# Ledger of designs, part 60: VH-VL binders against c7peq0

Target 1, 252 residues: c7peq0
Amino acid sequence: MHNKIYNSFIDRKAKGIKSFAVLIDPDKVNPADIADLAAKCTAAKVDYIFLGGSLVITNHLDECVQQFKTLCDIPVVLFPGSPSQVSRYADALLYLSVISGRNPELLIGQHVLSAPAVKKSGLEVISTGYVLIDGGAPTTVSYISNTTPIPSDKDDIAMCTAMAGEMLGMKVVFMDAGSGARKPITESMISRVASQVSAPIIVGGGIRDAEKAYLNCKAGADIIVVGNAIEKETSLIKEMADAVHAAAPVLK
Key: E = the ipSAE of ESMFold2; O = the ipSAE of OpenDDE; V2 = 0.75 times the mean of E and O plus 0.25 times the DockQ between their complexes.

## First folded at step 19 (VH-VL)

Design n8 (framework fv_inotuzumab; at its last look DockQ between E and O 0.50; V2 from the best seeds 0.00; counts 0 for: pae O 4.6 > 2)
Fold by ESMFold2, look of step 19:
Structure n8 (fold): chain C 252 residues (1-252), chain A 120 residues (1-120), chain B 112 residues (1-112)
Amino acid sequence: as target 1 above (252 residues)
Amino acid sequence: EVQLVQSGAEVKKPGASVKVSCKASGYTFTSYYIHWVRQAPGQGLEWIGYINPEGGRTTYARKFQGRVTMTADTSTSTVYMELSSLRSEDTAVYYCARHRYDSSGYFDYWGQGTLVTVSS
Amino acid sequence: DVQVTQSPSSLSASVGDRVTITCRSSQSLLHSHGKTYLSWYLHKPGKAPQLLIYEVSNRFSGVPDRFSGSGSGTDFTLTISSLQPEDFATYYCQQYTHFPWTFGQGTKVEIK
């Protein structure tokens, strides 16, 4: 009951087991879509369902969580567009601070406002350092956050940002190129960050094929999250999950 | 006065389907989920699923996925539950019950129940 | 799914008796941050079920003071302090901490 999802991140990382998460937007999915998605995710052995969107109606979120809970046993983790996106029926919440930016509202301000509701929800809360990386085009997260993403070739800035987040108590680092990104985060940057943090590293944004998902895992990502490519073609779920699960830890 | 009034008893053969109605009154229909719960003879209560009348979104228990369909008619404040491919073990009293969106998940008002008998 | 088991399955009692019914869950019903979601219902044949208690110990509107709920974790109790003729019925607990929500199998309270 306590830290169950976070402990699964840690335990899998310690064993060199890479995880695949499918990101689903509750505002874009119908009940028939959810049944098909749940079946495909189960068959592909997807490790986590991440639920979240930029504009989310609260009762749709609850309903979507409950639908997945009735259709499969895959853990449901909230990936909120704002700290107020909460459903007590989920397994955990990624409580995101946009540490790559200098917007005080996204660093801590919105969290101060949402904390009572988050606490009341009873969810496992996973402190997450959210590191926005330039994906080659404006993204919803870039626009809404009103913050400049880290340039895609500035590996040391991303590394120092993640290090600082970990030292400040973030339990997870989430490197994200953003929804709508034209290019994914480079393997060089992932490797640089992974060399300096022990926290689980989630990587998302712009990942369109199984080879990139595999290479990101080899570079040091622990959890690969894909949303946009799967929204376009759900048959990719198995291909990407297989690639992620086939990645072996880099022996040191 | 909150009231949930269900349709009358049904007798069906195996393989058929049944459609039970639940008419709501005395409150804002689209502000509450309607759940369906059944009780087989000599057994306890079993949750089937729910519908959100605002927009018609549904969630079904895994056991019933593929056999149950719930719909809502906001113009008549009525929810319908249809159970297909009936088996003798589906013989039960079927209840509708309401659940407020902001409540913790208990059912404050229930319908009177509809007996569905499945027998050859 | 979380299983909830009631004890006893049935009991016989006289008007005026103190009656206790136990509900045991296969998992803790304590949600993080202190809430426990367990309710009790009364059901008479041919009538709609009636909510008695929610969140372990809160009486629903119009429920007589003789009904009380208690418990924590996995073990919960409904108590009827002085049984009345209208209390002969079947009683169900329901957990709603974990989705899907589940009911106990029921406890039938019969007249002696």
Scores: ipSAE 0.356, ipTM 0.736, lowest interface PAE 4.5, mean pLDDT 88
Fold by OpenDDE, look of step 19:
Structure n8 (fold): chain C 252 residues (1-252), chain A 120 residues (1-120), chain B 112 residues (1-112)
Amino acid sequence: as target 1 above (252 residues)
Amino acid sequence: EVQLVQSGAEVKKPGASVKVSCKASGYTFTSYYIHWVRQAPGQGLEWIGYINPEGGRTTYARKFQGRVTMTADTSTSTVYMELSSLRSEDTAVYYCARHRYDSSGYFDYWGQGTLVTVSS
Amino acid sequence: DVQVTQSPSSLSASVGDRVTITCRSSQSLLHSHGKTYLSWYLHKPGKAPQLLIYEVSNRFSGVPDRFSGSGSGTDFTLTISSLQPEDFATYYCQQYTHFPWTFGQGTKVEIK
């Protein structure tokens, strides 16, 4: 069994260590900037590079993965918009099921189609319950999938959704407000979910500063994912990483 | 038959640049990556980087970042590796090697090598 | 970077001899997705290197049966069951589990 990345999630969580992941879209990142990004991530002790986008238009995934793997020692985890977006050069794949929605294609349909390729890749596959939260703006995922996100103020729905995912055997819960979210996920919602779920909790979407990253960790997030804010200002990588690493979870 | 044919030996002064070519034949040029590897006298092989001939995207080792440039000409099925700011330590035989993306990193075919000598 | 060390650096052998070359890596070459990426190459002066073995034990197309690879984790072996005249060369192992990909320093097989 190849669970190196998942085991790292579990181990760090067990130790009360919070993790910071930088999200990079292979289609948006300038190849010329990858070296700089890798250096900054390394210097900031970023824990994971998440590679993926809602829409991968170009087939630059392999190259992007290889570039990061060459330039830094940070684990590269695929965070695909589609289960078919796979690179054998990555360290792991988050195999996302959109459990916040009721679209059978995003629950299992696309997985069935992609399963042979994923299996052939040999990648560590981490079953992930993807929980889309309303971030105040339509997300690419919501638009394409025609799924309705969980309202931002419905903590109990998020909690029950995450619980269901875990009980169905999903190893990780990913709460995401989506790319370009106006409103990040509330601490209240994170706390509510964390109180009932033992699986690692990844939180992303709309996180724009170190304070919010820190507070999300304190609320119960195990891994913080930031993309857009860093794309705009790479200097935030260190600040956010430091904040996340300084954070401790709320005692259950 | 798959062949990678490299350009001839080069002698350069420190601080100069060298451009080595690798002409590919016997296969679909854009279906394989071309890597560059060098071997200094008495030392092992050192990976420099690679280029995807399709689109021209490159990946360089940390050590060579900012000093190496790889390019591809699809019309001639030729890949070039240019190394600037040459030092004596850059004296080596430089090899191009073919790599298919689904092979995960082994090199199935190599060029014959190009000796680059850097001396004052 | 992952260091790869071969042993011995050189050896003398006769035609028909069994030859064994070892490759040791500074860390495990077992990748997270369950494969071990180690290759062996044959290199003669003035010629292009040739792939012999990939993924520890798979012979490349056209490679004679007398070549075999084995090992796991950090220790790997290339074996030539019966050395032939054309086998006198330098052999290199390469790991491509970890970036950047790295090579051993080589093992020169010379005629006794």
Scores: ipSAE 0.021, ipTM 0.630, lowest interface PAE 4.6, mean pLDDT 91
ESMFold2 (binder alone), look of step 19: mean pLDDT 90; pTM 0.890

## First folded at step 20 (VH-VL; framework fv_inotuzumab)

Design p1 (at its last look DockQ between E and O 0.83; V2 from the best seeds 0.00; counts 0 for: pae E 3.0 > 2)
Fold by OpenDDE, look of step 20:
Structure p1 (fold): chain C 252 residues (1-252), chain A 120 residues (1-120), chain B 112 residues (1-112)
Amino acid sequence: as target 1 above (252 residues)
Amino acid sequence: EVQLVQSGAEVKKPGASVKVSCKASGYTFTSYYIHWVRQAPGQGLEWIGYINPEGGRTTYARKFQGRVTMTADTSTSTVYMELSSLRSEDTAVYYCARSEYDSSGYFDYWGQGTLVTVSS
Amino acid sequence: DVQVTQSPSSLSASVGDRVTITCRSSQSLLHSSGKTYLSWYLHKPGKAPQLLIYEVSNRFSGVPDRFSGSGSGTDFTLTISSLQPEDFATYYCQQYTHFPWTFGQGTKVEIK
């Protein structure tokens, strides 16, 4: 039970199945819209609900998680801006280490502080190498932590970073251009990383249409995460989900 | 002393709506969740949902989605539960109950219950 | 949803008797945190239910020592060491390990 979500990542990857995750910010989502959103996600066969944001201001995480849990059967994975933001009602927690940066607090410092709470939550903890890619706009994380993202054209740096994360025992690599990214991660970068990493690769940030989602999958992404685009237009959920699900695995 | 006092019994026709109130006292109203639980005759208790009086955020059980509406009035420390499209199966005693914010799923204080009878 | 079943549905007892009520869940209530989330309530007709026990064995504030809870996994018990006149009521168990939370059907303790 402790590895249910991670095992799903591994299993799906092994089968060549691409997954679509909808990112919901608990601080931004309107509770009145959650029912509709959950319905659309269910109808689109969304694979995961990622809950989180760069900043969690409200203490409504439990409520948000529980709302989705009542509305659909889609696994809820916490994608917190801070490791301390946990809910025992979620299905898993991506325990993010910002390995693209050189801020010790984001590498291990915050984890040390949050570890007791995370342990107490009983959540499945998925060690995640978080790789911040320059998306043309500063992310909240980069701004607050003064962490410089990897330039969008530096595929080798991204690759080496991801490799290092994997070799350090991180179970998942999350490449993120950030919320509101102007430039999504390139297929070349994804492909380069995917060629050297066996861990599931999550890609998010700046994905605005089904085509990009599809191409990222073809490039080697295992899980596509979309937030902002669907917040603006929820009708995109189905289209993007279909595209991701239709994507064939990258032939290595 | 913490108290939850509910409105009186209701008799409704199928298809109608019922609105039950729960007035809280003896504590900071916005510091606790208010839940609604019902018990049909001869059955166990069934959780309906809860409301956070602070901000009015609600969480409903799937079974009641679309038919139940919970609201809170902080000025009167009162929570309301409205159930629409009533069916005979909705005949039950409805309780409000308090719980803590920290995901404690137990109910430390309860209302006296409100009988809602749905009959043609 | 997790099903919770109490046994017996009813029992007759006398003042001073030791009473044991059982609660069984359809799946383990042990949470990955190591905690088990099960509560017990006392309910008299026309009155508000009262919390007795939470997290299997913790007595709620003001609850007499004669009430105790035990158990693990899927099997739980509420014990009244010496039944008092005010204890004749219906008792309910409730699990809140799994969402949504669910209750037993109740055990009515009647005067013998």
Scores: ipSAE 0.645, ipTM 0.855, lowest interface PAE 1.1, mean pLDDT 93
Fold by ESMFold2, look of step 20:
Structure p1 (fold): chain C 252 residues (1-252), chain A 120 residues (1-120), chain B 112 residues (1-112)
Amino acid sequence: as target 1 above (252 residues)
Amino acid sequence: EVQLVQSGAEVKKPGASVKVSCKASGYTFTSYYIHWVRQAPGQGLEWIGYINPEGGRTTYARKFQGRVTMTADTSTSTVYMELSSLRSEDTAVYYCARSEYDSSGYFDYWGQGTLVTVSS
Amino acid sequence: DVQVTQSPSSLSASVGDRVTITCRSSQSLLHSSGKTYLSWYLHKPGKAPQLLIYEVSNRFSGVPDRFSGSGSGTDFTLTISSLQPEDFATYYCQQYTHFPWTFGQGTKVEIK
């Protein structure tokens, strides 16, 4: 079926079911640890594995996709979707436009260059409006993108940015404080954005415990993505997955 | 001229380990994957896994997780496959095979095979 | 996992005969990219297997033009237009559209 991963995002959102994604950076992951990581994600019923990072320095992403495919049945979604790191065996690609920024290369320029190869890859392509929020320190993504993050207390700017992205055709909104963020995105900002967009909302960056993941879901996030905290302590996978899944409405 | 030359036949008892070598020549060793595929008597071919010799990164089929280890020695252009805790059903001919990174999934050159017999 | 099944399991033929071997997949091998990933190999006992065909119909370098591949979806064939003495061997199909990669059980072509 076309758009299998995107359809899972919107179907779960329609049912009020929250999703937990574990972000794994191919440049950082220790190959010896991947089997244990996949087992923990399976046991915790993690909904998606996001593969990628702010910097894609090495080209072993396809190998990582194949490793996870041998180790578990969790869908593998490429993030940030570098065209040089395509795999026919991944399930989907988040095709990110940095809509919070004013860098034309990251708004559309790189996409023009990569589009033929992305189309030929056969991946499901999910147009994703990427909204960078100030996390209390410069991040790799803010530096590489040459993008000033939206201030953490400017809820209406984040909301208007996400609204514009949705109206321009973005299928998904990704609010991200960035790798290495000192502070996660506020629940107030998430709630303000969620009040005005229908698109699935992914929230990431600086989420360090299960309570914050739960509160972000209650504020209106549809998909919680965590990378840094999991890299430091994989025991958090189950705690965070349980908290995210518990935020769903109770079915009668 | 691309060649993959494997080590000779081995006979093992159940519970032992076996280490099969595959020496590559005629191409840039670190630019291609090396896969291992086996064929038990009367059975089809079964993919075991591969190694990227450049960084030593491996991917193993789910069935073999925890029992197989692949390593590469770039100084001798040789890949090793070690299978532990051998059982009688591991009796097979083991092949190494090469694939391109971009054309992963089919195997352009193969070794001659190594018979591993596991018997009590 | 996607299974591929060959037919026949064995056949007898004479030099000069046209031989057709069938490979059937449990699931379509048409990838969403529009490509189909199926390969064929030739194997003689005690020898290294040899790649014949990749991507359904592309002959590998050095493979004689008497070997051809065809098919789509779930059904594929290898044809040898005029069997030669060196062609008596076991032939395998392999799918690589879906991971993990899987092989057919083989078809032995014997001299009559």
Scores: ipSAE 0.483, ipTM 0.789, lowest interface PAE 3.0, mean pLDDT 88
ESMFold2 (binder alone), look of step 20: mean pLDDT 92; pTM 0.919

Design p2 (at its last read DockQ between E and O 0.79; V2 from the best seeds 0.00; counts 0 for: pae E 2.7 > 2)
Fold by ESMFold2, last read:
Structure p2 (fold): chain C 252 residues (1-252), chain A 120 residues (1-120), chain B 112 residues (1-112)
Amino acid sequence: as target 1 above (252 residues)
Amino acid sequence: EVQLVQSGAEVKKPGASVKVSCKASGYTFTSYYIHWVRQAPGQGLEWIGYINPEGGRTTYARKFQGRVTMTADTSTSTVYMELSSLRSEDTAVYYCARSQYDSSGYFDYWGQGTLVTVSS
Amino acid sequence: DVQVTQSPSSLSASVGDRVTITCRSSQSLLHSSGKTYLSWYLHKPGKAPQLLIYEVSNRFSGVPDRFSGSGSGTDFTLTISSLQPEDFATYYCQQYTHFPWTFGQGTKVEIK
């Protein structure tokens, strides 16, 4: 059971199969809507559910994970706003270090505080280099993190940041324009990073339609994550999942 | 001094609904989950779901989705479980049970049970 | 869902006997944290079920020391070292390592 989720990232990347993840913020989603959301994700063959946001109650996170677990079989991966926010009922944790910034608390400081609880949780822990990219407007992450995002046209800075993260032991690179971004990450930047790292690449932030999701996959993203567009219109789940899956090579 | 006291036995026709109550005392009502578990004749125990009385959030087992509704009244420290579209196989003793939020999977205190009989 | 099976379905014993009830799961109950989540309950008709044991071997508050739990992996045991008259009841195991939580079908302990 260890590394099951990480191995799925690696195995799918090796086959050229692209993955679609739906990001759900437990603090924003109405609990009454979770059943319908889970059904739509199942019908669309969504590959992962990422749970993340500003959680203030640990029992709220457990409840949300358990609701998805009773409603579908899609793996639930934690994308927490704080490294200490864990649930033993989830399948894995993205253990994020904000390697794009110079805030020591987001690089390692919070992790020192959370590591005993993370170990005790028994979760699969996925070392993740989190690369925040300027999305054209202030985002919750950029404001709260007190860190400067990488400028959207500085492909080489993003590339070198991801390379360094991988060399330092990060198993996954997560490129994120942030919740509420006006502009998603460019295909040029994704392609530049993808050319230089072997780690799975997750891309999120500001992706509002199926065409952008498809183009990001073609540029080299392995996992597309969408949150806010789906919060506004859940009918997009199927359309985006289809586009991501269509970027996979023809097998057999 | 923790106590869970359930409402009395019910007899229902197929297609009806039943609402069972569970009144809690001896602890802080909003600090613990209340679960419902049933036992049909000749069968084992079956988990139905739980409610968090803090805010009324619920999680239901897949088998019961769409037929069960749980509510909590914090002013009376009472949880209700309503099961709709009753069938003969819903005949069972229904128990409420308490669990802690942390490591919530075992049930430290139980109600006495409520027999629900569904027959035509 | 993880299935849990008890054996025997019933047994007859005398006061003072040592009684052993087994519980087998369809999957290991060893959580990746190193903990194993299995509980045991006692139930008499018309009464509330009572928690006896949690986390395989921990006695709940007020449970007599004649009750003990053991086991690992997929195989677990409840032992009553010296049966007392009040111990004639049905016993259930329950796993809570894997969600959703599941129960055994019960073991009835009857007086011989």
Scores: ipSAE 0.540, ipTM 0.818, lowest interface PAE 2.7, mean pLDDT 89
Fold by OpenDDE, last read:
Structure p2 (fold): chain C 252 residues (1-252), chain A 120 residues (1-120), chain B 112 residues (1-112)
Amino acid sequence: as target 1 above (252 residues)
Amino acid sequence: EVQLVQSGAEVKKPGASVKVSCKASGYTFTSYYIHWVRQAPGQGLEWIGYINPEGGRTTYARKFQGRVTMTADTSTSTVYMELSSLRSEDTAVYYCARSQYDSSGYFDYWGQGTLVTVSS
Amino acid sequence: DVQVTQSPSSLSASVGDRVTITCRSSQSLLHSSGKTYLSWYLHKPGKAPQLLIYEVSNRFSGVPDRFSGSGSGTDFTLTISSLQPEDFATYYCQQYTHFPWTFGQGTKVEIK
């Protein structure tokens, strides 16, 4: 049971199935919002709820997770800005190491501090190589950590970074242009990374329509994550989910 | 001493609504969750949901979604549970109970219960 | 949802008796953290239920030593080493390893 979510990533990838994840910030949603989102996600057959924010300041994580659990059967995966943001009621935790940067705290420092709490939570921990890509706007992560994202046109750097993460034992590669990204990650970059990495590839940031979601999948993304666009227009959930689910696997 | 005191028994007709109160005392009202649990005759206890009195955020069991509303009045340290569209199967003793703010899952203090009877 | 079943549904005992109540869950209550989340409550008619035990074997504050909890996996036991007059009541177990939390149907301890 400790690898249920990760195994789902692997199994779906192996079958060429693309997955759609909705990113929800616990600090930005109230119970009514969650009810609405849960319903829409269920109707759209969303594959994962990614729950977390770059800066979670409220103590509502457990409540949010539990509420989703009562409203739908979609796996809830924690996508925290800090490793300390955990809830034992979630299905898994993406344990993010910012491997695109050179901040020791985001590479391992914060993990050392959070390790006891994470272990105590009993959550499935999915070691994740987090690759921050320049999205044309500063991200909370980049600002707080004073890290520089990989330039959007440096496909080889992204590729090498992802390769390194995988070779270090990270189970998932998360390429993120960040919240509020003006420039989503290019299909070229996704394809370049996908050509050299066997681990599931999650892509997020700056995805605003179904077409882009679809193209990212075609480029090699295994899981598409959308947050801001959904927050602005929840009606996009169905459209994007359908596009992702319709995407054919990438030929390697 | 921590106490949860509930309102008295209610008799309602099918289709009506009932509102049960739970007054808390002896502790910081906004530091703990208040849950509602019911027990139908001959049945086990069934969790309905809970409210965070701080901010009023609620979490309901799927079965009661759309029919239950929990509210909190911090000025009176009272939590309310309203159940609408009552059915005969809603006949039960309803309990409020306190749990730790971390949502530990067990209930350290309970109300005395409120019998709600739904009959034609 | 996880089903929790108590046995027996009722029993008769005398003051001073050793009483054992069993709780069985449909799934293991061992959480991946290594903890097992099971609690026991005492309930008298017209009164508020009272927490006795949490996490299988931890006595709640103010609970007499004669109450003890044990078990693992799917089988759990509440033991009253020497039944006192005030212990005649209905007892409930509750699992909170799996969400949503669920309860046993209760065991009524009556005077013989």
Scores: ipSAE 0.818, ipTM 0.908, lowest interface PAE 0.6, mean pLDDT 94
ESMFold2, look of step 20: ipSAE 0.521; ipTM 0.809
ESMFold2 (binder alone), look of step 20: mean pLDDT 92; pTM 0.921
OpenDDE, look of step 20: ipSAE 0.729; ipTM 0.881
ESMFold2, fold request of step 23: ipSAE 0.521, 0.505, 0.512; ipTM 0.802, 0.799, 0.804
ESMFold2 (binder alone), fold request of step 23: mean pLDDT 91, 91, 91; pTM 0.912, 0.911, 0.910
OpenDDE, fold request of step 23: ipSAE 0.674, 0.746, 0.707; ipTM 0.869, 0.882, 0.874
ESMFold2, last read: ipSAE 0.525, 0.509; ipTM 0.811, 0.805
ESMFold2 (binder alone), last read: mean pLDDT 91, 91, 91; pTM 0.912, 0.911, 0.907
OpenDDE, last read: ipSAE 0.721, 0.716; ipTM 0.876, 0.876

